# Designs tried in a protein design chat: VHH binders against Arabinogalactan endo-beta-1,4-galactanase (ganB). Part 4

Target 1, 359 residues: Arabinogalactan endo-beta-1,4-galactanase (ganB), of Cellvibrio japonicus (p48841)
Amino acid sequence: NTGVADNTPFYVGADLSYVNEMESCGATYRDQGKKVDPFQLFADKGADLVRVRLWHNATWTKYSDLKDVSKTLKRAKNAGMKTLLDFHYSDTWTDPEKQFIPKAWAHITDTKELAKALYDYTTDTLASLDQQQLLPNLVQVGNETNIEILQAEDTLVHGIPNWQRNATLLNSGVNAVRDYSKKTGKPIQVVLHIAQPENALWWFKQAKENGVIDYDVIGLSYYPQWSEYSLPQLPDAIAELQNTYHKPVMIVETAYPWTLHNFDQAGNVLGEKAVQPEFPASPRGQLTYLLTLTQLVKSAGGMGVIYWEPAWVSTRCRTLWGKGSHWENASFFDATRKNNALPAFLFFKADYQASAQAE
Key: E = the ipSAE of ESMFold2; O = the ipSAE of OpenDDE; V2 = 0.75 times the mean of E and O plus 0.25 times the DockQ between their complexes.

## First folded at step 2 (VHH)

Design e11 (framework vhh_8fcz_2)
Fold by ESMFold2-Fast, scan of step 2:
Structure e11 (fold): chain B 359 residues (1-359), chain A 122 residues (1-122)
Amino acid sequence: as target 1 above (359 residues)
Amino acid sequence: QVQLVESGGGLVQPGGSLRLSCAASGFTFSSYAMNWVRQPPGKGLEWVSGISYSGGSTTYADSVEGRFTIIRDNDKKMVYLQMTSLKTEDTAVYYCAASTPEYLNWGQFDYEGQGTQVTVSS
């Protein structure tokens, strides 16, 4: 039914995992010179989905644990936004090269025993959140799982994945979400997340062949610097994935710099190489990139775009790698104007057009 | 106090070998990818080689692939560059550099050393 399809929401959201830490480190956020609550600001500007990462036991920080994640989910819900919980299934950052098994599970060599640990952890996390009325609307089973999840530190990352192991572990997480949803009657959509769209068609084919079929959404990271696909190529990639697997595609991570200046001692991740010819590293260029990307995703039939860490501003606090933020030049706040809101906020409420069906 | 100290440079004849060392202190070494970059006389910086946090993956510039090997020792907080079959065009100041946690960001460096001079001449 086209009426039902037409009423399917297109999400425009933000990953706000750093807000609690930034505020604890002295950060304040402003809009038109006035101090604001950042969750309320994102909601007022039209953000409708908040993504948040969860680490198992990150001893190097007190953030991104269940307590911090619960606070983020509560703040998002109180501002009227839906939520996406991102299980990293690691004690630290995960990406295609880093899928390190949590220290608590590193002694488990049997795949079925490890799958049970992942299942129990996922179930216990959802139950804890549900008791607080913070059950997420969507759940990522893993973050940028391009090779395989729960790897030992010195495993060959670029080798052919052990799909029998990988599928057992992924399905354990998916089954925990499905079983919890069925038991409680509360709907949760399952997202599987791959970095760069060029990697997704092969990965989801391997997933399907190995019995990983019970997910709802294909989640993609898209960063022009690290993708082989330019923006004009992205709609075709999205359409091919959706036509092949009959699952909607959502961009769950993207970002663009509003400046090349570094405002602290921590090196910025998005430098000169991140800048695309069509979009200067300026407040207007950041906005134009986001408007263009989001229109292309919606036109291809995608289900949303989430900006990664638009509130990760410069503070007095340290990461493992330096004092400050590695991302303040790609935030939605102007470091030269006391973190006053940038034009990029306009991307949440822009009048994006869906592609017409055959006329 | 962050410090990267390169050593092992010197004068060597074409076809010769040198091993460069980089001693790191003042940061969590195992949390950083490590790189070697060089600056030939009168030219800009050229990236030479990179190694992941664990040492599990390495990458090389086309100009040095098959001739140079990058190695790390996380217990000793050391990075090495084994150079063989040296050419006159390898003459440069060589720097070690620590980069952010993404390997794809090898060109972005949080910390750089003072450099060690390599001169390849007869």
Scores: ipSAE 0.000, ipTM 0.200, lowest interface PAE 15.7, mean pLDDT 87

Design g01 (framework vhh_gocatamig_d2)
Fold by ESMFold2-Fast, scan of step 2:
Structure g01 (fold): chain B 359 residues (1-359), chain A 120 residues (1-120)
Amino acid sequence: as target 1 above (359 residues)
Amino acid sequence: EVQLVESGGGLVQPGGSLTLSCAASGSIFSINALAWYRQAPGKKRELVAGIHSGGSTVYMDSVKGRFTISRDNAKNSVYLQMNSLRAEDTAVYYCAVKDYGAVLYEYDYWGQGTLVTVSS
């Protein structure tokens, strides 16, 4: 998969995990004043990959379970887009500081037994989706596993990763995908996901040294606010990862605000600190950021860019923190114009130049 | 906004037991993680015990087998059962709630602290 790969697609996509919930909460989406189906809108604007998160058993919400994820995958496939299934392997949000073991598995203290639970769950999920003709094209084994997947007691107390445990669990998830693909003859690419490129440079070295080598794609979250790498420095980090591990890099999460206004009672995550000097928090600034990022990723030989939750708009419904959305100022929809589509949609169909080494 | 109300601290003899309680109030739809920290004079604040929404627990090595953390989700409360107390356990104990609602965002809420003195 490394070298001149004329048949390897460059993905430009979106994580649409919130759409079903937003619509249930009364949200409508518009393009040029007309109500539209958001999945069809993303496809019509040139999105070719939909990412969706899966939680094990999130009792605090009815969304991001297998039923909701199946609906999202079906909607994406019906609109002609490929799919990336993001296994959080948790009952709630996962990021570098949050990798909580699902309640159903909390009693399992033996690493091999926990690995078996993860393997069985991954296999059963893929089988269930396949029976519905919803098998994803790519699978993330974990979400932002910067420290440890299914974080153990020792990591939280001592801050020292148990890489034997971590590798056993990660490889169990990878093996489930590989075994399912081999058994059925249906190809699935495996993505391992780390937040920020500087962390990935160290993490994948530890992964390789501990026997985590059977994956296809290095997935990165890139948010300028939280990275030591500025946007112009990103291509060198991508090239270093690809040259070192011989795996393509895909940005599986990024976002940029189109405004600093908060349109509801829920506090927005991307505030003043998210704003880069070159890109104002405006509709044009959001678009210019995405055009610039995507061109840099493609020029470095990367595999794609996925925007995180461009459809997470303000609604009457509540999050754990307040009424509305924490992300409407970073969505692709204008809260002041009945969620009419923003210029950021142009990022999907822009004429991005490939690396000279890719052809 | 979340407020934490602590109780159960006091003076106890070595080998004795105490139960610390912490009740969280405010707009909490879910409590992702609950923890007890302590700070002894001249030392940094350290994690004593934590319990996640999934039921998994963490403990400082010196308290394993002596302290037990538990939660009551219906009451938004966390408890620390402390047995076989030692002079070295003397500290101000803080209840903390890790409350997650938005991706890439966590809020830590802290109680006022409750003094535990282990002395004869």
Scores: ipSAE 0.000, ipTM 0.156, lowest interface PAE 16.9, mean pLDDT 85

Design g02 (framework vhh_gocatamig_d2)
Fold by ESMFold2-Fast, scan of step 2:
Structure g02 (fold): chain B 359 residues (1-359), chain A 120 residues (1-120)
Amino acid sequence: as target 1 above (359 residues)
Amino acid sequence: EVQLVESGGGLVQPGGSLTLSCAASGFTFSSYALAWYRQAPGKKRELVAGISSGGSTVYMDSVKGRFTISRDNAKNSVYLQMNSLRAEDTAVYYCARVDYGRWGYEYDYWGQGTLVTVSS
């Protein structure tokens, strides 16, 4: 044993942020007709990393707060999986167009004071988790910060990031993780997360030019519908990022529909436009997409692939916009068969090759 | 092409009622969720109520039990029935089309707004 495999881990994981809520809403999960614990099912099928989102103070829901996140981390750890904590730094969903400052911090106009609030919150969260033996292995400082973290109204008007502000805030979150790790001797990798590889190529250049350099992993959302890069083009984008910034790339979000059917009153995000010609919206098409993506990421030298919300199934509970799930047609569970496990679970244990010969 | 046109705003006394209407054109109305937002002077725009394509509804806590959102697919219209109006309900009310974007729901088209003033 040369130790090469131990020095170059490749994660295959899932974001399981919705499981506690789905179960509270009466959802059950099955494998081969038998009711199962979903965390144990993902672990048994070969998942090795669980991602979970954290909202600052989402008064509109009981979920994705520190208590719920702690339960998710404990369930993941008890099943033997490593954990990635995703700080949204918002009271609700964050994406490239939505980086809302938490209401508790909305009155802070001074960047350094806002940076201190972010630093203190990050430190306190890690300390609270550590006291429960739930310290995450990786931490995202922000979620899809394509424009800027904690977006100011003036930046939204111009569509141009205030990089002095953005860098100060991002570095305060990174510094909180670094300082906590140094104080305790417990290692934590820092992930910065950008939606789509084409945006990451430009964003990380701006980040480096503005002093945002002390992170460990480039985290990407990759969805073919919303990327200018097709699957065959993805390895070159990953290689360019890794060669330019000397940081590994991990796909921290991806998904693919197993059907175009909507099983509830909540509209599904991944419809007809999500379907790629080479992968039908079927159980096998979903699996083939994931096998193809994961092989390409690994062969490019990437760090892993995390599937987004494979357990967000239809229930009679409500989102903000409808009754049910916006994602049940992209889950790993068959809504027509009492949430029995779909073939997509095979992507966790497939024999992915680490490199391709360039001949 | 896509248009959302609000109407029904005006001046009302505290405790009064108003019905706001939003007339939609240029898209398949029955396939989309619609929402009502409001923006008071000097404040950020906030969600008041939403209705899915299937008729499921959501409300801001401060209006729950006082406001009712509804839709009429035959008329391509969404409505906000506002009862027991308070001074703090004074705002410009906006109709928005809700699309299911890459990370969840998104608001891709907005009306011009209709002013509601609650004053004695």
Scores: ipSAE 0.000, ipTM 0.233, lowest interface PAE 13.2, mean pLDDT 87

Design g03 (framework vhh_gocatamig_d2)
Fold by ESMFold2-Fast, scan of step 2:
Structure g03 (fold): chain B 359 residues (1-359), chain A 120 residues (1-120)
Amino acid sequence: as target 1 above (359 residues)
Amino acid sequence: EVQLVESGGGLVQPGGSLTLSCAASGSIFSINALAWYRQAPGKKRELVAGITSGGSTVYMDSVKGRFTISRDNAKNSVYLQMNSLRAEDTAVYYCAAKTYWGRGYTYDYWGQGTLVTVSS
């Protein structure tokens, strides 16, 4: 018994949002030279949680809409894995510097009316999924909301977040999940997601001071390149968050390159600057990074680790940002061997030890 | 794909002012930062100033206090107000769009460049 996180399962999972698109673009996945279904492969290797992003109305792509998300959730559930639905609340990518209001809601200037739109959308999405027996086990209310959710036009101009508005909108999303769970009797855990541990330490203090207290899990993106915290410093940050807010911490995004080679025309995100001194950009280095990170998270009493897009492989299809994948060098598949599974898959079933210090 | 159209370069006396502008079109949803770079004859290209979609700014030390970067999100435009110009500010100035997709992905789209000459 290690403390506050002891009664929750420890998840080791993957964000598989790109699989449907990759397969539509001709990608195949292999294990030991044999063609496999990637969802079944992740499950067979010990993945127990699948994360999937949802965009409101991304007209530039047919993926990450409710239909595509439903297919991803069905595939994950059929393989025996639990699911985490990531509401971006945007028509495109959200990150600390970008939280664009969906075009459908851009005309709404009143905070309470916008909060109602977010509430209704969240409730309608959950109801639609539930009708298909695809209700997620966890829901993120927003993705990397470091500044503010549904960023206002005046905030984009002045750069100053409005925490009264931000709290109203965040609480509306949380309340939608709570109300749906209570109405149906079906439990759903609520995750709030911040990029990098150092930002979370400040952000959750502001959230608490502004009345954002009804959530279940602190979700973090942890990428060594973009964090001021090295791996040895991560357990202390996790412990501080869990001791201060009495909520478990889960790493909902991380990744590490297995090579610095680019196999297509789309520029890779994780280059030389992503490489840490202890972990070379190699198949073994990628695995060792994940084993080390996951052990540290579990030892600190954390709730789990989700790898971001381990199946985003090179294809001849295009995104807005280039032809191919921006992540194939950080996938769990070897582009030089027809996407055969890499050693990184071993991170799902490793025997991670809990620590008394995790309390 | 993003396209950038620059304007505002020219010849100016030392101590004078110029405003450079850059209008972005195409895949605007992918743009998270706009920046100005410059390249003087025989030198490497260097970052002068940058501004994120959230309004955060960065400046090279030699222009801080003299240059101001700003953006108009409604027009998808970025501006570089250059005051107290010096001979060493003479360079071709390039507008660059940095595209993010929520996971640290950046790809630079470049304008054609606009010449700024500080002389006589």
Scores: ipSAE 0.006, ipTM 0.241, lowest interface PAE 9.9, mean pLDDT 87

Design g04 (framework vhh_gocatamig_d2; at its last look DockQ between E and O 0.21; V2 from the best seeds 0.00; counts 0 for: pae E 12.9 > 2, placed apart)
Fold by ESMFold2, look of step 3:
Structure g04 (fold): chain B 359 residues (1-359), chain A 120 residues (1-120)
Amino acid sequence: as target 1 above (359 residues)
Amino acid sequence: EVQLVESGGGLVQPGGSLTLSCAASGFTFSSYALAWYRQAPGKKRELVAGIYSGGSTVYMDSVKGRFTISRDNAKNSVYLQMNSLRAEDTAVYYCAAESYYKGWSTYDYWGQGTLVTVSS
């Protein structure tokens, strides 16, 4: 049997967490020379899911807080797209090496008390969004949680999690979503998110052995540069995860450069090392990467593909790390043509073959 | 072997100035973002300032307008000029070298720290 039941929707989506900030910084977006609302543009091009990150209380920015996230969710819903809320459970970025506890919870040393804080925060966030008719269709309990979540900076552990603690905290977030969905009768799918398939194969085994089992979707970041799995090998990892855990796999992050040029002082994250021989760093290479990846995911019975920050364009705004965008060369907008839409938008409406029927 | 060695800490009166230096070796310095962090006794470590490989800078609100980060790629060094010092700036200051991941830096290397005490 496949890891995905028949009739499960296949998502083609985008993480649009930066759009409100970029527009406040003066960014405009164009399609065929005409200024457009980016949310409407993504929907018109065939995107059906918007992912958005939420930080707990990042005092260095006015964005990615609940107010900004609510605006993003409203724009996505008004354009007719479903939504995925990505809890970082931190006051800043979380990733495979950084899972810092929010300042508001830093005084909590007891795991059960911390689990309660996590539960209450998750519940309160969902209730607040629900009151605005913005309840997300999917929720990530954490972002790239390869290491133990909610760690203090001065005692950060990079290796194998303390799974007694980690499972308690992860299950608290999962239970908050489940309990809210049951109480209100409004379905929400729960995603657990790990960077790169090789790490997920190990992590989900550990999670199961430690009682983290009540989730719906295995979320993966897939960036070929940082994975042991080449694109042709990716279906093998997807199949193993789906067959072992009976949960669909979704690629919740990917990206590919359409150029290697740097348009500002912010260094490009996806540089020469990101380029694969099969897909040049060009507008058509970016598109063919996405078409190939998405077809492979769908053929393997996966649940969808979400592109990370295709609208994070260069502006004069300053972030914690300087002016500009580290991602303009991976966006779907051509910086040399006033952010005119690139061919990569075609990946949303391409006609992908469904998985083989083997149930 | 990567080394980050801070210097220039010491005792200074409120309103005074101090310059911290960090000498780096063992990696391609010009390709890394550099940052200064601080940690006061009993407090959480916090980012003070960062400087990208191209020279762009960021500052936490509490030090903006008083502190200036700079780098000298020829000397593999990063500096923190600290002006108008306050008692609340008392901390151990750490130099860090960071690489990029998905539009933000990750913490790759840390120095051992240099103590700054602001007291009359």
Scores: ipSAE 0.000, ipTM 0.197, lowest interface PAE 12.9, mean pLDDT 87
Fold by OpenDDE, look of step 3:
Structure g04 (fold): chain B 359 residues (1-359), chain A 120 residues (1-120)
Amino acid sequence: as target 1 above (359 residues)
Amino acid sequence: EVQLVESGGGLVQPGGSLTLSCAASGFTFSSYALAWYRQAPGKKRELVAGIYSGGSTVYMDSVKGRFTISRDNAKNSVYLQMNSLRAEDTAVYYCAAESYYKGWSTYDYWGQGTLVTVSS
């Protein structure tokens, strides 16, 4: 895939979906001991892409709705960064374990009718953002869609998707983005997102076989703890995907702990099992992981690396899973120093080299 | 070891009330979203009510105004107050705890269930 590699930028970005919520709960961020705007900080440190999640109608939170997402997108764009909008197509978190249909659509049993609802929602969302001059550069159609999307909770299936249904639904989202882009003349790249490289290999094969082909970017979550691929092996998977489908691969989620300490009552998602032998759970270890990962992705001809929620710091507020952060030990801010910026920020401006072997 | 143990189920007449309890152990209770599910004979398991760690609640439409979910973190317990019970509420009721985002490890914990029968 030499043609795609030559014309594709390399993004180094961050998912900053939690920032507004954290700040509302009194969170502050610092650089060299001084309070800073986190969006400006990321931009100043070299981040060039902000990923933002969107829920359909989450009644359990007032964040990550269109209003909150608009604020986040505006802050990112004002800071000079590109944006990636992540449609969860759910009223709650989507991941490889769950893809729950929004309540508003739960009554729709006909696949074509449901596809139309998804198409309309996607279009309306993009139109609303466009009216605000906040149209994203990339749109992720679904989040970690390893399993069939828009499933009823009581009949959730974790196996191979019903591709007749799933392809229709995914393509409706893709088509909504394509049609809007075409209608307005504003370019938008479509991302499909699968968790872990080993799953992408079979999923994209099946997707292609079932007519899901009109996307621009293969998005991957990569967490070594939950992958069959070790970090040095990741380039092989990237290369295979790119060579097979002639699409660039982007790591749209990754993270690494800078400590194993817990600074609040919320348990940490990334614990001892997340620590790789080559990278200690330390500020330096976190940085070296990111530098190594990003270089490997660049060398493989990938399109970029996005860190997941580096600003999800500990606060007195509660999320879905409890008081505090489940991710403060994997943030880019030092909880022991009033959320002062960690060395991890250096990965945004590091000098990554393209490889002659990258296709 | 994670345990969820339901209690309070039984036979009740239409229009009656019942309170279900679920006692939890083996995990950080206050850090979990909790829920009640039910499964009627011949039907799939469905969400009845949920209460998140932040205190927000959700209900299925058919139980809104009749059922109330609550939690006591000090007692590691979740409750379901059921009023104005109907025949269609007959089911095995399960308590559940929802785990962290990125459910590649343990995602949900489930109790064994308690039977609620609403009959004349």
Scores: ipSAE 0.023, ipTM 0.289, lowest interface PAE 6.1, mean pLDDT 92
Fold by ESMFold2-Fast, scan of step 2:
Parts: sequence; C-alpha cells; structure tokens
Structure g04 (fold): chain B 359 residues (1-359), chain A 120 residues (1-120)
Amino acid sequence: as target 1 above (359 residues)
Amino acid sequence: EVQLVESGGGLVQPGGSLTLSCAASGFTFSSYALAWYRQAPGKKRELVAGIYSGGSTVYMDSVKGRFTISRDNAKNSVYLQMNSLRAEDTAVYYCAAESYYKGWSTYDYWGQGTLVTVSS
C-alpha cells in the first residue's frame, strides 16, 4: 500500500471494471448514508489492488476498451491502490469455454504472425498506459486460459490445448511484458490465470512441459459453485502449486451472494447453487465466506484475494441479456438501502494470520 | 435434472412454415438467454436466433424477416417461428440456454435437436 515491495506481499483487492459504466448509468454509492467515490471507498476500507479487464475491440460496448481502462487505472492510482491489468485478448468475455480471437486478428492463420500481433498489441498498450503514468503493477497474459487462446468461434474446440501453438502465443504476451519492463526499467509482475484450482494443477504442468515458465504469479478464479474443491481443500491445492512451480498463488476472482433476491430485470449469475451450507446468502454470510477464504489463502502462503465486481450494481442501463446487473446480489452494496456499503468491506482490513507452522 | 426438449420439426415444402418449441426444466429460465442453433449435414453448428432475458433478439442475416424467436417465461419455453422456408434451411435445430456472463458448461445447456427438412 506504501509503494514498497515486501518479502511476503499479501493483497486484498477488488476488480472494479464496471464502476465507470455504472456511474454513467446513474449509479451512486454510499457509506453510512453519505455519497462516496467508490474507488476512494475501497481504498479507505483497505483495498490495496484494483484489477481491470481489457478487451481488444469490443464494438458492442464503449467500456473495457483502452480509454475506459485508462480511466479506471487513473482512479485506482489516485486513490493510492496498486493495479492489475487483465488482458482478455478477445473482443468479449473470455472464460474456460470461450477464448475468441479478436476480429482484427482472425485473418492471421500463421502462429508466428499471430504471436507478433499479440506481442505488438501488448507492448503498444503498455506504452500507451506508461505515457499517461498508468503502467500497471501486475499484468495478466490472458483471462481464464483453461483452453487454447485465440480460437475462431466457428471452430472453437474444448479440451487440452495444442501446446505448440498455445505456448508460442502465451510466451509472446509474457515476452512483451518482460521486454517492456527491461527497456523502461519499470517492474511488472506477470500473472497467468486459470479458472478453478483443480484445473490449474494439470494446466501449469502442461505449460511447464511446453516451455511456458517465465511468469511470476499463478492466478486462480475460485468460486465454490464451479470448483470440485471445497474451502478446506483449497490450502493444499495452493501449497501444491507453490511447491511445484515456485510461484506464489493469488485468487484473482471470487464472489459470494449477500442475498438471493434479484433487484432488477437482469437475471443474477450467483443463485441458490452458489450458496454453501456454512455461509447463508446474507450480508453476514458473504462477509464470513470472504474472511474464511482469505485466511485460508494467507495461511497456505498465497499472495492475495481479489473480489470480482463488488461494485456491479443495478442501474437503468442494459446488458446484452437484460436491464440492470447480473451481479447486484453479489456486490458490496445494499440495493435496499440506496447502495449503502455492506459488511463485506470488513474483509479488506481483517487481521489475517500467516501459517502457524511456517513461523 | 436440467433438460431442454425440442419439438415441432418435420418435413415441409419450400415456402412452407414450421414452429419449433423448446421446453426447459431444472433451472431459472427467466435468467437465461435462449438461442436456436442449426447444423446442416457436413457443416458446423451456427447461431440462427437468440433472445435475451430482457426480450431483446438477434438473428442470422439469412433468416431476418423470415424467422421470429420468442419466449414464454411462465411456460419455461422458447419458440422459433419459421416462415418462407428454403432448401438451405434444412438442418438439425438445437435449443440452447446460455449463461449471460460466463459460458461455464454447468450453465450452458443444449437440447438433443429436432430435424427440419425442406424438400419438394
């Protein structure tokens, strides 16, 4: 939080990619009844890292482009938080089922030429941000890259990547960050991001066997609903990854509902199936989940936890799938109280203990 | 427990009409985007029409003005009204329910398909 790297950094942060859009759509945020700037609120509550997604050219929206991302990074930096830039390398959402090549690159059939396009784009993006004094502290080379990246939609295949192609493309993005950092003398940590810890165990083994070894952080999405691993199993998975690859693990996405009520016309993603027996879908249950998860991650020697889209609240605006938010029941703001801050904000400043066995 | 069941396919002559229906169960239907895809023999599966939870629709260019997608949340059903059918519309038609945020397979449901044959 002070701009000094320590020997055991532990981040507690938020992905705030939706804030600019929510505010443009009329959203206001409150703490103790008072209107607040959400970036300043997260910082004041102890958030120290802001994650933001970047799409290549999402013509269907004006958000998550370089201009919007630059505004998010500036707001985070002005509030005193470090930043993590998440390159989706797509014009739209990427996840374990979808890794669509940008339309601008779809004509490139040669892997080496495609790798050059990815390298140039990554370098140009970092240079543009650096010119604005917005160079991120960490960079994800891809988002939830469980399957082969940069696939054509009409030929998208799920399963084990063609690692000769996949490694060339991933290493091109990593090399762009490394080369930019070396050229400017400005440090940037590289994150590779896989959804769910069980998938990371096989994916990073394949990555290592195929020469994808030059990264700094193993980034995981952890959502209990979509993981085969329960919370008590998570520390062992984190320890196995860290001991095997000698890289720290950070949870770069997690979330939990504070209610099962939908406050708008857009359906919510985290419904009844998201609810774990020990953590009811309530303000207290959301907080207890986050406190428990974060303590387990820190005890395992992990480097942080980032909550995904805690500020994605109901507005008058539309997504492609309905009017409002698909996530307001998993935000850190109470829709019944004019988006007043929920107890979940306490997760940023809780006294998390390191492993007792590690001394 | 989750099921999508298509019906309404069959043999029709060029210029004819068919209405496809998809009955859904086992998930919160109103929260999902629903779509009709088709796959002709030896071809890849393609999106024909989609309807979002809020009622907005999208169509493939070759079916605009001929096909209409609609949903009935009270009946957990989505429909595809197909008019002015052409030989090139011959395909197996699949109903799909898709997560509007993350396309996790757990939230991406597919029916078994219904055959539409347009032939004289």
Scores: ipSAE 0.012, ipTM 0.311, lowest interface PAE 8.1, mean pLDDT 88
ESMFold2 (binder alone), look of step 3: mean pLDDT 81; pTM 0.815

